# Designs tried in a protein design chat: miniprotein binders against Uncharacterized protein slr1840. Part 39

Target 1, 371 residues: Uncharacterized protein slr1840, of Synechocystis sp. (p73408)
Amino acid sequence: MRQILIAPDSFKGTLSAGEVCQIALDVLAPEFDCVAHPLADGGEGTLEAIANNLDGQWQTVRVQGPLPDQTVDACYLWLPQEETAVIEMARASGLPLVPVGEHNPEIATSYGTGELITHAARRGAKQIQLAIGGSATNDAGLGLLMALGWQFLDSQGQSVGWGGQALGKVAEIIPPVLNAFPQVTVLCDVTNPFYGANGAAQVYAPQKGADPAMVQRLDQGLRHFARVVREFDGFEINFPRAGAAGGMGGGVAWALETKIESGFTAIAKLTQLEQAMAGCDLVITGEGCFDHQSPQGKVVGGVLELAKKINKPAIIVAGQCQLSQTVLPNVLKIFSLVGPDMPLEKALQHPQTALKKRLVQVKQYLIQSQN
Below, E stands for the ipSAE of ESMFold2; O stands for the ipSAE of OpenDDE; V2 stands for 0.75 times the mean of E and O plus 0.25 times the DockQ between their complexes.

## First folded at step 18 (miniprotein)

Design r33 (from r30 with A44G; at its last look DockQ between E and O 0.70; V2 from the best seeds 0.00; counts 0 for: pae E 2.9 > 1.5)
Fold by OpenDDE base, look of step 18:
Structure r33 (fold): chain B 371 residues (1-371), chain A 82 residues (1-82)
Amino acid sequence: as target 1 above (371 residues)
Amino acid sequence: DLEEEIRELLREAEELIKQYKELTEQGRHDEAREVLYRFLMLIGYLRYLAFWLGNEEIYERAWELLEEMLEIVRELERQRSD
């Protein structure tokens, strides 16, 4: 084995996927020919991971923030060769953009995310990859759609306004009069329906600042909006994944007639992960915590599944590992950053050092295996 | 005619800013809030139309009006907190 693909996720809050790749390259080269292929799940670090794999151009646009009185300078990634924009809604409509104590999913709007889409279209985007993690909103994407020329009116013919509060007021839907938007693909890994016990409001609104009464109002709003949409064009918006980002998954899928894809799948396609992996003898992947859900999880699980599909051996380098090696037949070995020689606290304080130390062991293991 | 519509919407947006200021000066904050939401929706739709029509002048003017309104809102919020 001489050619190694390094295809990690981020190590949550400690190392980016790009940093993990760089450390791996520094340790494993020149003894092994390594290719860096940082990955993401459509959540935090998605733009950075893509930018590290493809010739991308960062675009900064001033847009509406999550609150009505806010403007933000939001970045998205332009891929000129692919004529593709990659947009993270969290850059315009994200929870971290809301000041502490002002979280309110009844007021928070996705409008700025729609402005990013519009800007990308202006740049000549034929495709838009829309990552919808980390939202401040429960507006079913109404704000985003309004930025794209949709109008939502109440029973008096007035605009319903912004935020989750608007959902229950929608009586009339007016589609854009001018529609030449690029194809949008929504990146999401949650399977929540639009409304109900597992819906957007009930599951995710609390973390966005909703109290129990607000959650109930938001869920009723989503139910109402779903009915109005059904009456408008017959579309059933209450499907798995529709509840993503406070219903934006459903709203965008309906209005833009798009599919919701897993973040990993979309990024893997965009970055040509399968082709890169096919050219290598071994794949090294990893994440911050590899547990019983990880094999079925986003990035690491996806990489392992792909490696299995094309009959490539894999090594996992995890921050923490709770699984025995016996569970994954195509995995040669699992390395944990945390171990007898590296306590958790030390690994968290010095993640680069911890990773480097473990990668030296990976290197030794690989050298011994060639022999 | 969409070109006429965007000009009308622009005029309406300018009027809504005036109304917002007047209502606020009168202490009619609830009504001012309604005007603000109306403005935000209108200016959004205007920007959409101007963008797709390729009317850069009106698109930029609509953005300027939005910034003006938001500056007014922020100033008024500051005055309430003082």
Scores: ipSAE 0.473, ipTM 0.793, lowest interface PAE 1.0, mean pLDDT 91
Fold by ESMFold2, look of step 18:
Structure r33 (fold): chain B 371 residues (1-371), chain A 82 residues (1-82)
Amino acid sequence: as target 1 above (371 residues)
Amino acid sequence: DLEEEIRELLREAEELIKQYKELTEQGRHDEAREVLYRFLMLIGYLRYLAFWLGNEEIYERAWELLEEMLEIVRELERQRSD
């Protein structure tokens, strides 16, 4: 085999996707011509994976944090050749930024994420890829929209304020006076609707600090806001994926006319994964997957589906893989980091060594298959 | 005229800081909280306008006023615990 694409996810908690690629390049060269294409699914490691594939510039911006009395320095990735900014909501409005005793989606605001979008627009972005995982908020993107110049007023003509508590107060919507923002694509794999039994508040607000009474208030606020939006311009905000990130999916889709895409699909398009794969004879992909019960990850699944579509054979390297080669017809072989010669505890403590050992076996397998 | 609107917003922001202090000193905490939220919305809109128009001086002034208010909030909350 002549040219190999190395297209892994991170091995969560142990190795970044870039580190996996580097180890593979070191082991498989010079016998095989390898191309590194580290990936992510819109969550952990997304900005880093893109920065490994494209010439990106990190931008650090002072913005509003999730709490009213908090500011944060948040980073996003500027891709000047692509005229694209990649923004992770969690870096400005994420749950990790909130002290555990202060988790409160009725108060937390998405305002700082809107400020990142404005900054990217002034930087020259024509496209924004917005990853919305890990949010602290249940405000339907109201904070984000206020940062973009939208005003939401109560029945007395006063601002409704920030947080999920504001949703039920909205009586009047005033669009921004000044508006020059790029096309926004939301990266989302969650399918929940805006409100209801499977909606943003019922399903996700508890992990953001909401007790049952607060969940009910948040859900009613989302329902009220949906009605006000419908009365304003006829938009039906309660659709699949609209509940992502506390209703952010619905709010930005309505106000910014955004497209919602899966994280893997958007990243694969941005980094031109299909073109890179078409130029190779074989794909090696992988993920940590050290839990016995973990399903196949979105990156590995997406790489395998693409490889099948364009008739490329694949090899999987994973922490502990429970997949059957019979179920995956284009997969030549699956290598597990954990095995008789590498117990789980040792693999977790020495992940580079474990991976290198299996990649040597991959190399030997590939040489044997050529002869 | 957006430039004149910005000047009026700056004056209002400074007045809201003063009102917050006065209401808190009078023990009118619910009213002070409403003033704080009005200030946050106003200062955010001011930052939006200033940033969009490329007025760096006003943008930085709005951040300075925000930090001034937040320092006052933190100080008075510590004293409020009797």
Scores: ipSAE 0.420, ipTM 0.770, lowest interface PAE 2.9, mean pLDDT 87
ESMFold2 (binder alone), look of step 18: mean pLDDT 80; pTM 0.759

Design r34 (from r30 with I43M; at its last look DockQ between E and O 0.60; V2 from the best seeds 0.53)
Fold by OpenDDE base, look of step 18:
Structure r34 (fold): chain B 371 residues (1-371), chain A 82 residues (1-82)
Amino acid sequence: as target 1 above (371 residues)
Amino acid sequence: DLEEEIRELLREAEELIKQYKELTEQGRHDEAREVLYRFLMLMAYLRYLAFWLGNEEIYERAWELLEEMLEIVRELERQRSD
């Protein structure tokens, strides 16, 4: 009996990776021995994907929200066996937590994310996996670092305040007097530098409510902060990926002396994807839209790369497919949810039904390939 | 040393709450905002210290002071809109 690893991403908010796995199990079993291995890229659904793979405990903590006047009940995932906490900054400092019309990256703070890190440290975390997608902030992680005991003062010796507006005011940096933090790994797939035309402010601040003038101020603030950091300890914060989450990638990498890793890579390691895949004959992966960029990045690309590395065949089940199968030598077949028998609108309205229908075809294909 | 610092931070926090109220009552909203930011940063640092010292009492007191300030902020903003 063929052992199949089911290692999908989410289908762009229609189906979680866990739901995709469950539907696949329901269709492919008992004819095939299937192992569910839901994945994420460090974006939305990361905690849920990990929780489905590992014995985790949800922790809910009252923390500072993205706006100064907000508190939120944020959750993170505690993995007691791995002594690891997985934190999504979006749960504390995320764009969806900001009321419509109140988006302001000059005042939005990452402080609540730092509080989650401190709470995880209290739980005995030795490792923190910090997913930094979906931020409301452009504060370079200042708020987060303040929660970890960093102080940032202006030229008058006063606190620089809150949010992206604080960056341009920093004149003095005071590191924590007490430091026993777990090792933090930042999960990020963006390659944006800290500042400039491709930097945090110029690329992402508009999506967070910045007008063109605010974008310029924020970018100037990032440039200023980068100079102050360089003067403080010689660190060059303007490197690829530093611009992630409004500069948090850079700020955390600097202050916590950590590396920024691909979300997929970190999750694949944490969930032991390679070991799971090695034990199977075939991998089924998929995402909402498989395009020309998909093979080179994110979950599906990572799974395919790994499958290639260990010489495992793969099947892709995508919501939509824009690629010919001929470009992927290790891929046996690509199945699209959308097709002549399933219009896009119907697939979006009934994603479970659409997926089930395609998985039946996958099952038939697999049975035929064994004969 | 750190315990004394915590006591000073708590005293400063209470003073900042008073200053915020006074500035707001005077219509000095920009200065009040600066005081609020200073307060928030003070509470941030206080909670950090309390955390690492394992002082749950001070940690909770910092939250109480924050909640008090935020209630004041909301009330005064409401009065301004009215």
Scores: ipSAE 0.377, ipTM 0.728, lowest interface PAE 1.2, mean pLDDT 89
Fold by ESMFold2, look of step 18:
Structure r34 (fold): chain B 371 residues (1-371), chain A 82 residues (1-82)
Amino acid sequence: as target 1 above (371 residues)
Amino acid sequence: DLEEEIRELLREAEELIKQYKELTEQGRHDEAREVLYRFLMLMAYLRYLAFWLGNEEIYERAWELLEEMLEIVRELERQRSD
């Protein structure tokens, strides 16, 4: 009997990665032994995908929200066997937590994300996987670092406060006396530098509520902070990926000596995807790509690259796939949910039905290949 | 040492609440907002210290004081707006 790894992304807006796996298990059994391995790329659905792969405990913590007078009950995933916490910054410091008319990256703080890290440390975490997408902030992680005991003082010896407005005020950095925090890995797929034309403020602050004048102030604040960091310990904070999440990538890389990894790579390592794949004869992966203009997602691409590396054949099931199997030699066949028998509008209305239909075709293909 | 610091922070928190009320009653709203901001940061720092001490009582006290101040802020703003 052929053992099959089911390693999909979610079908965004329709089916979670776990639901995709369950449908595949239901359709392909008992003729094929299937192993469910739902995935994500560090964005939406990351904690849920990991919780489906590992024995995790959801932790809910009252923390500082993005606005100074706002509190939030935020959750993260505790993985006791792995001694690892998986934290999504957006649950404590995310843009969706702020009403549209109140978006202001000059005052929004990452302090609550630091409080999640503190809580995970008390829980016994040795490692933290920190997903930093969807932030409301442009504070370079100052709030997060303050929650970990860092002090940032102005020329008068007073705290610079929270938010992007604080960056330009920093004159003195006092690191914490005791550092008992776990090792942090930042999950990041964007390459923006800390400041400048392609930096955090110029590229991303407008969608967080910054008008053009505020963008300029935020960028200058980041430049100033970079100078202060260089004077403090020689660290050059303006590197690729440093601008992620309003400068969080640079701030935590500097202060916490973090690793920055792609979201898929980090999740694949944490869930031991390579080991799971090595034990199977075939991989089925997929994603919800119902817009014909969308490129192949990072989960599908990463799964296919790994499958090629360890010589495993693959099948793709996607909403609409923009690849041919002749481009990817380890791909046996590509099944599109959308087709003549399943128009786009019907597939969006009935995503479970559309997926089941294609997986039946996958099953038929695999049975015929055995003969 | 740290116990004395916590006592001082709690006294400061109570004074900041009093100052906020007084400044608001005097119509000195920009100064009241600055006092509120200092209070908010003080409560966040107290929660950090609770982590350092492993002291759940202090942690919960900081959240209680924060909620009390925010309710006072909302009540005084309603009195102005009505």
Scores: ipSAE 0.623, ipTM 0.882, lowest interface PAE 1.5, mean pLDDT 88
ESMFold2 (binder alone), look of step 18: mean pLDDT 79; pTM 0.743

Design r35 (from r30 with N55D E77R; at its last look DockQ between E and O 0.54; V2 from the best seeds 0.00; counts 0 for: pae E 3.1 > 1.5)
Fold by ESMFold2, look of step 18:
Structure r35 (fold): chain B 371 residues (1-371), chain A 82 residues (1-82)
Amino acid sequence: as target 1 above (371 residues)
Amino acid sequence: DLEEEIRELLREAEELIKQYKELTEQGRHDEAREVLYRFLMLIAYLRYLAFWLGDEEIYERAWELLEEMLEIVRELRRQRSD
């Protein structure tokens, strides 16, 4: 085997995708020609994975935080060669930014995420990859859109304000006069519709601090907003994925004519994973799943599907894994960090050591397979 | 004409800071809250316009006014809660 692609997810809670790649390079690269290609699925670690693959510049911007009287310094990744910015909504409008006890999706705003988009556009971005996981909001993207110049007015001609509370007040929509913003692609893997029993408010608002009465108000606000949008230009906002990030999926699809892609698909395309894999003889992929026993996450699954499509063999390295090699025909072998020689507690305490130990075994396996 | 509108909005922001202080001192907390939210919306819009136009002077001024208001909000909340 001449060249090996190392294309893992992070081992969440323990090792970043970049760290997994570096350990693999250190163990394998003296005997094998290895190429690092760390990945993510659009959630935590997405900017870091892309920064390891592409020549990017971190941009730190003061922006509006999730709470109306809160400001934050938020980062995004500027990729000047690709004329692309990669933005994680959660860094400006995310639930972790809200102090414990102050979670309130009726008040929380996505405005700061819109400010990051504006900053990227002024920087020269022609494309935005927008990861929308981990939001504190249920405002349908109203805050984001207001930061891009949209106005939402009540029946008395005054601004509806920010947060989920604003949705039910909207009577008039005024689009921006300055419409030179880049093409936005939303990275989204949930399929929830805008409103209803499986909608944004019913399913996700409780984790953002909504009690049952607030959930009902938020859902009714989303329904009202959907009616106003339909009256404005005929757009039917209640479609699969529209409920992502408190209705952000629907709001930006309507207002910005966005593309919605899975996080893995968008990152794989941006980093040219298929081309990198085509140049290798074998792919090693992996994920952490120390306390969960499943066949694969979205990164591993996506890598394996691509590897099968272009006839490349694969090896899986995971925290715990119960997959059988005979069930996955292009998978040569599966290595679990947890095993008889590495109990779960020890692997969690020393994840780099556990990974190195398994990668030495991968190396031994590969040497044996060459002979 | 756009520059003139921005200057008018800056003057309005300064007036809203003054109004917030006066209403809070008079115990008119619901009205003060409404003034605060109007101020926050106006300043956010000013930041949008200034950044879009590349006007760093106005952008920094909008942020300075925001910090001034937020300092006042924090100080008045501390006085009330002791």
Scores: ipSAE 0.396, ipTM 0.764, lowest interface PAE 3.1, mean pLDDT 87
Fold by OpenDDE base, look of step 18:
Structure r35 (fold): chain B 371 residues (1-371), chain A 82 residues (1-82)
Amino acid sequence: as target 1 above (371 residues)
Amino acid sequence: DLEEEIRELLREAEELIKQYKELTEQGRHDEAREVLYRFLMLIAYLRYLAFWLGDEEIYERAWELLEEMLEIVRELRRQRSD
């Protein structure tokens, strides 16, 4: 075992995937030939992970923020060789952009995300990867679609306005007169339907500042909009994943006739993870918390599935591990940052040191396994 | 046809800015909010048209109008909080 692929996720709140890779390179080289391949799930750090793997150009655009009175300087990643833009909606329409105490999914708009798409199209994008995690919005992507030339009118022929409040007012849909936008792929890992008990509003609106009454109004709005869409063109917007980002998954899938893919799958394809992994003897992956759900989803699960598919052994380096090694047949060993020698509090305070210490143990393990 | 529509939209946008100011000065905040939303939607559509027509001048003008409106909105909010 001489060539190692290092393909981690971020360690949430402590280390980026890129930082994890760099620390691993510093520890494992020169004894092992290591290739850094930082990954993301379409959430936070997606742009940075892609930028570390591909020759990307950061594009900064002034756009509408999540609130009507806000403008933000949002960045997206331009990949000139792939003619692809990677956009994180959170950079324009994200929850962190809303001031504390002003969270309101009835008012918050996705318009700025649509502006980023427009700018990407102007740059000559043939494809757009749209990550929709971390939204402030429950507007079903209406704002985004308005930036792309869609009009939504109420029963009086007036604009429905911004935010989730607009959904219940839509009486007429006017598509863009000119529509030649690049192919958009929505990156999403949630399976929530558009509305209902498991829908966008009921599940995610509370964390965006909705009280119970607002949640009910938003859900009714989503139901109303779904009916209007069905009446407009027969499309059933209440499908799995449609509820992502306050219904944006559904709205964009409908209006732009796009597919919703898992963030990992799209990023793995874009960064050629399988090819990189095929060239290595071993994969080292990891995340902040490896639990019972980790093997079935997200970055670590995806990496393990791929490694299994192409018969590569894997090592997991996790911040915390709640699983025994026995459940993962292709996993050689799981290393936890937290252990008897590293309490949780210390690992959180000094994540770089904790990771380095554990990677030294990984190195020792690998050396011993070669003997 | 589209050029005439653009000219009309620009005129309407400018009028909506005036209406927003007047309504706000009158304390008619709910109506002012409706005017703001109408303006924002109009500017959204205008930018869309300008984009696809390749009219950079109109695209920039639409942005200028948006900035003007948002400056007014921010200023008026500040005056309420004082």
Scores: ipSAE 0.517, ipTM 0.819, lowest interface PAE 0.9, mean pLDDT 91
ESMFold2 (binder alone), look of step 18: mean pLDDT 81; pTM 0.775

Design r36 (from r30 with F51Y L66M; at its last look DockQ between E and O 0.67; V2 from the best seeds 0.00; counts 0 for: pae E 13.7 > 1.5)
Fold by ESMFold2, look of step 18:
Structure r36 (fold): chain B 371 residues (1-371), chain A 82 residues (1-82)
Amino acid sequence: as target 1 above (371 residues)
Amino acid sequence: DLEEEIRELLREAEELIKQYKELTEQGRHDEAREVLYRFLMLIAYLRYLAYWLGNEEIYERAWELMEEMLEIVRELERQRSD
């Protein structure tokens, strides 16, 4: 009986990656030995996918929220065996925490994310995986760095305060008295620079509540901050990916000497996906690609690339198959939830039924190919 | 030493809470807001330094002061809206 790795992304809006795995296990057993390996790409569901794969402990910490007068209970995942904390910035400093109509990246702070990092370090973390998607901020990580003991002063020697408004006021940088930090890796899939036409403010601040005048002020603040950092220690902060999360990528790379890595790559390494795949005869992966305008997801693409690298065959189960019909030498077959026997509307209304139906077909295909 | 400096900073944080309450009750809101930001920066510095000493009591004391200030901020905003 074949050993099969079930390594999907979530079917967004319908099924979590864990639910996809459970349905596959239920359908394919006992005829096939299946191992669940739910995945994510550093966005929503990342901590949950990791918790399904590793012996992790949820830590809930009361921290500063995005608004200056706001406290939130934010959680992160502590992995004691890996000496690693996985932190999602959005749980402390994210847009969902800001009431509708109060979005303002000129005042929103990343301070609470820094508090999560401090807490994880005290728990013994030697590594921090920092997912930065969904932020409310455009402060270049100033709030985060202040929580770690950095001071940013204006020309009068007073604190510049929080938020994107503070960036243009910085005249002096005072690093913390103690500056030993765990190794921080930022999980980021965008390449935007710190400032400019494709920078953090121009591209991302509008969705965080910035009107055109505010976007201009935020971009000028980021330019000013970049100059002050260069004068301080020569670091060139305007590099690819530095603009992620309102300049967080650049700010923490400068101050914490961090690495930036794709979310899928970091999760695959942390959960030992390659080792799990090496122990199987075949991998089944998938995603909910019901929007024809979306390209192949990072999880499916990454799983297929790894499977090719180590010479493992793959089957894809997707909501609708928009994958290119280019040469896919290790893909045995692609099953779409949507098809003549399962219209899109029905698949969205009954996603478990649609997935079960296709997995039964996968099972039948596999049984026939064994004989 | 660093530990004595932290204790002095804790006393300063407590005084900033008192100043915030007094300024707000006097209607001096711009000054109160500056005190609040100074307090938040001081607390961040305290929690960072307490981490390096390995002193859980100082770390948790700084957290308690943060919560005390934020509760005062919320209560005074509620009284103004009533």
Scores: ipSAE 0.000, ipTM 0.302, lowest interface PAE 13.7, mean pLDDT 84
Fold by OpenDDE base, look of step 18:
Structure r36 (fold): chain B 371 residues (1-371), chain A 82 residues (1-82)
Amino acid sequence: as target 1 above (371 residues)
Amino acid sequence: DLEEEIRELLREAEELIKQYKELTEQGRHDEAREVLYRFLMLIAYLRYLAYWLGNEEIYERAWELMEEMLEIVRELERQRSD
C-alpha cells in the first residue's frame, strides 16, 4: 500500500477540504505517495474544492444581490478545458449576503444567479454546474429565469416583480424566443417537494426570515405557480428535490429542462474521482462530524460507496465520530480528531494541530500495517 | 425580425429609466416600482437576445443600462433610510 488518495470534505467552518489535503500531504509524504482530491457536496467550499482539482479560472461579475437594492461582486469558476462553469448561487443570492434583520424571502431574488449563468454562457460554457445551497430566496428561481429572458406577467400584463411574493401573481409565462442556453445541472441533496408540508416554504423559509404567516403565503405562491406551470406546458413541478433553494430546483428543472443531481455525484464526475481512486491503493476521507447519517450521503458516504464499488480500502479521519468501525466493512479504521489527548474545545480552537496529530497516528497505523 | 426587436427593446429600456427617475422625483414610488420591474424584465430579455444574436454593442449597452438603474435604486434606498 503505497499510493493514497486523500479525498476529504471540509471540516465544517474549521478547515477547507484543500487545507485537509495539504496537511495530509505534509504528514504522509514522502513515505506514501499521496494524491490530493478535495471534495464538496455542492454546499459551501464547492468552488474552492473544484478549483483545487481542476485548472480553473475565477470569474468575478457584478450582479444583482439577493435584495433589490444590493449589488454584489460574485465569483464563479470557469473550467476552460471542460467548457464548464461552476456557479454557486449563494455568491449572488445567498443568505450570508443579506444583512442581519433584513431577511425576507418574499422580496429576496435569485436574479443575480441568472446573471452569472448568462455571463458563463457568454464566456463559452457548454455545461453549467449550479450549486443551489445557502439561498436567501423562495422565488422558485423566477429571478434567475427572468435574467435568462423569461417573462412572468400578472393578470394585468405587468411583471410580477421579484421574490416569493411574485409567485402568487403569475398569470402568464413567456419563454425566451431563443432557448439555446448551456446545459445546466442543478446540484442538490435535499428531497423536499415544491410545496406542502415538506415543501420549500414550510421547511426552509423560516430560516430565511419568514414568519408563520409569510410561510403560508409563500407556500400558496408555490402552489399557484405550480398550477400555472401545469397549465402552461403540463409539467408537474411538485416532485422530489423541486423544493431545493426555495423552489429553484423545480423552477430551473422545468424551465431549463434539466435534472437535479447529487452535489457529490456531480463533483465526483467532474473531478474524475473514480479514476483517481482506481489509481490508488487506499482512500483517506473525512468530515467534521461522522455520524449514523454520514455513510448514506454527502462526501464521506459517497467516497465510501465508491471505494466499496471498486474494492478500495478506506480510512476515515473525522472531527468527531459517533459510529463504531464495525458498521463499515470497507473501512480499515476511523480516526477522530477529538479524543482523550485532544478535547473538543482544543480541537475546535486548533483544528490544524488536531488534524496533524491524528494524521501522524494514521501514518503510524499504515506503516505498521505494511509490516 | 429579432434584430429590429432588440433595437426597439433598447429604446424602451432607455425610456423606462427616464420614467423611473421622473416618477421617483414626483414621489410616485408605487408606480416607479412597477416601471422598475418592467425595466428589469425587459433588460434581461434584451441581453439574452443580443447575446444569442451576437450583437455585442447592444449586449454591452444593456448591461450599462442595468448598472445605471441599480445605482439609482441604491441611491433612493439610501435616501429613504436617512
Scores: ipSAE 0.256, ipTM 0.646, lowest interface PAE 1.6, mean pLDDT 89
ESMFold2 (binder alone), look of step 18: mean pLDDT 81; pTM 0.762

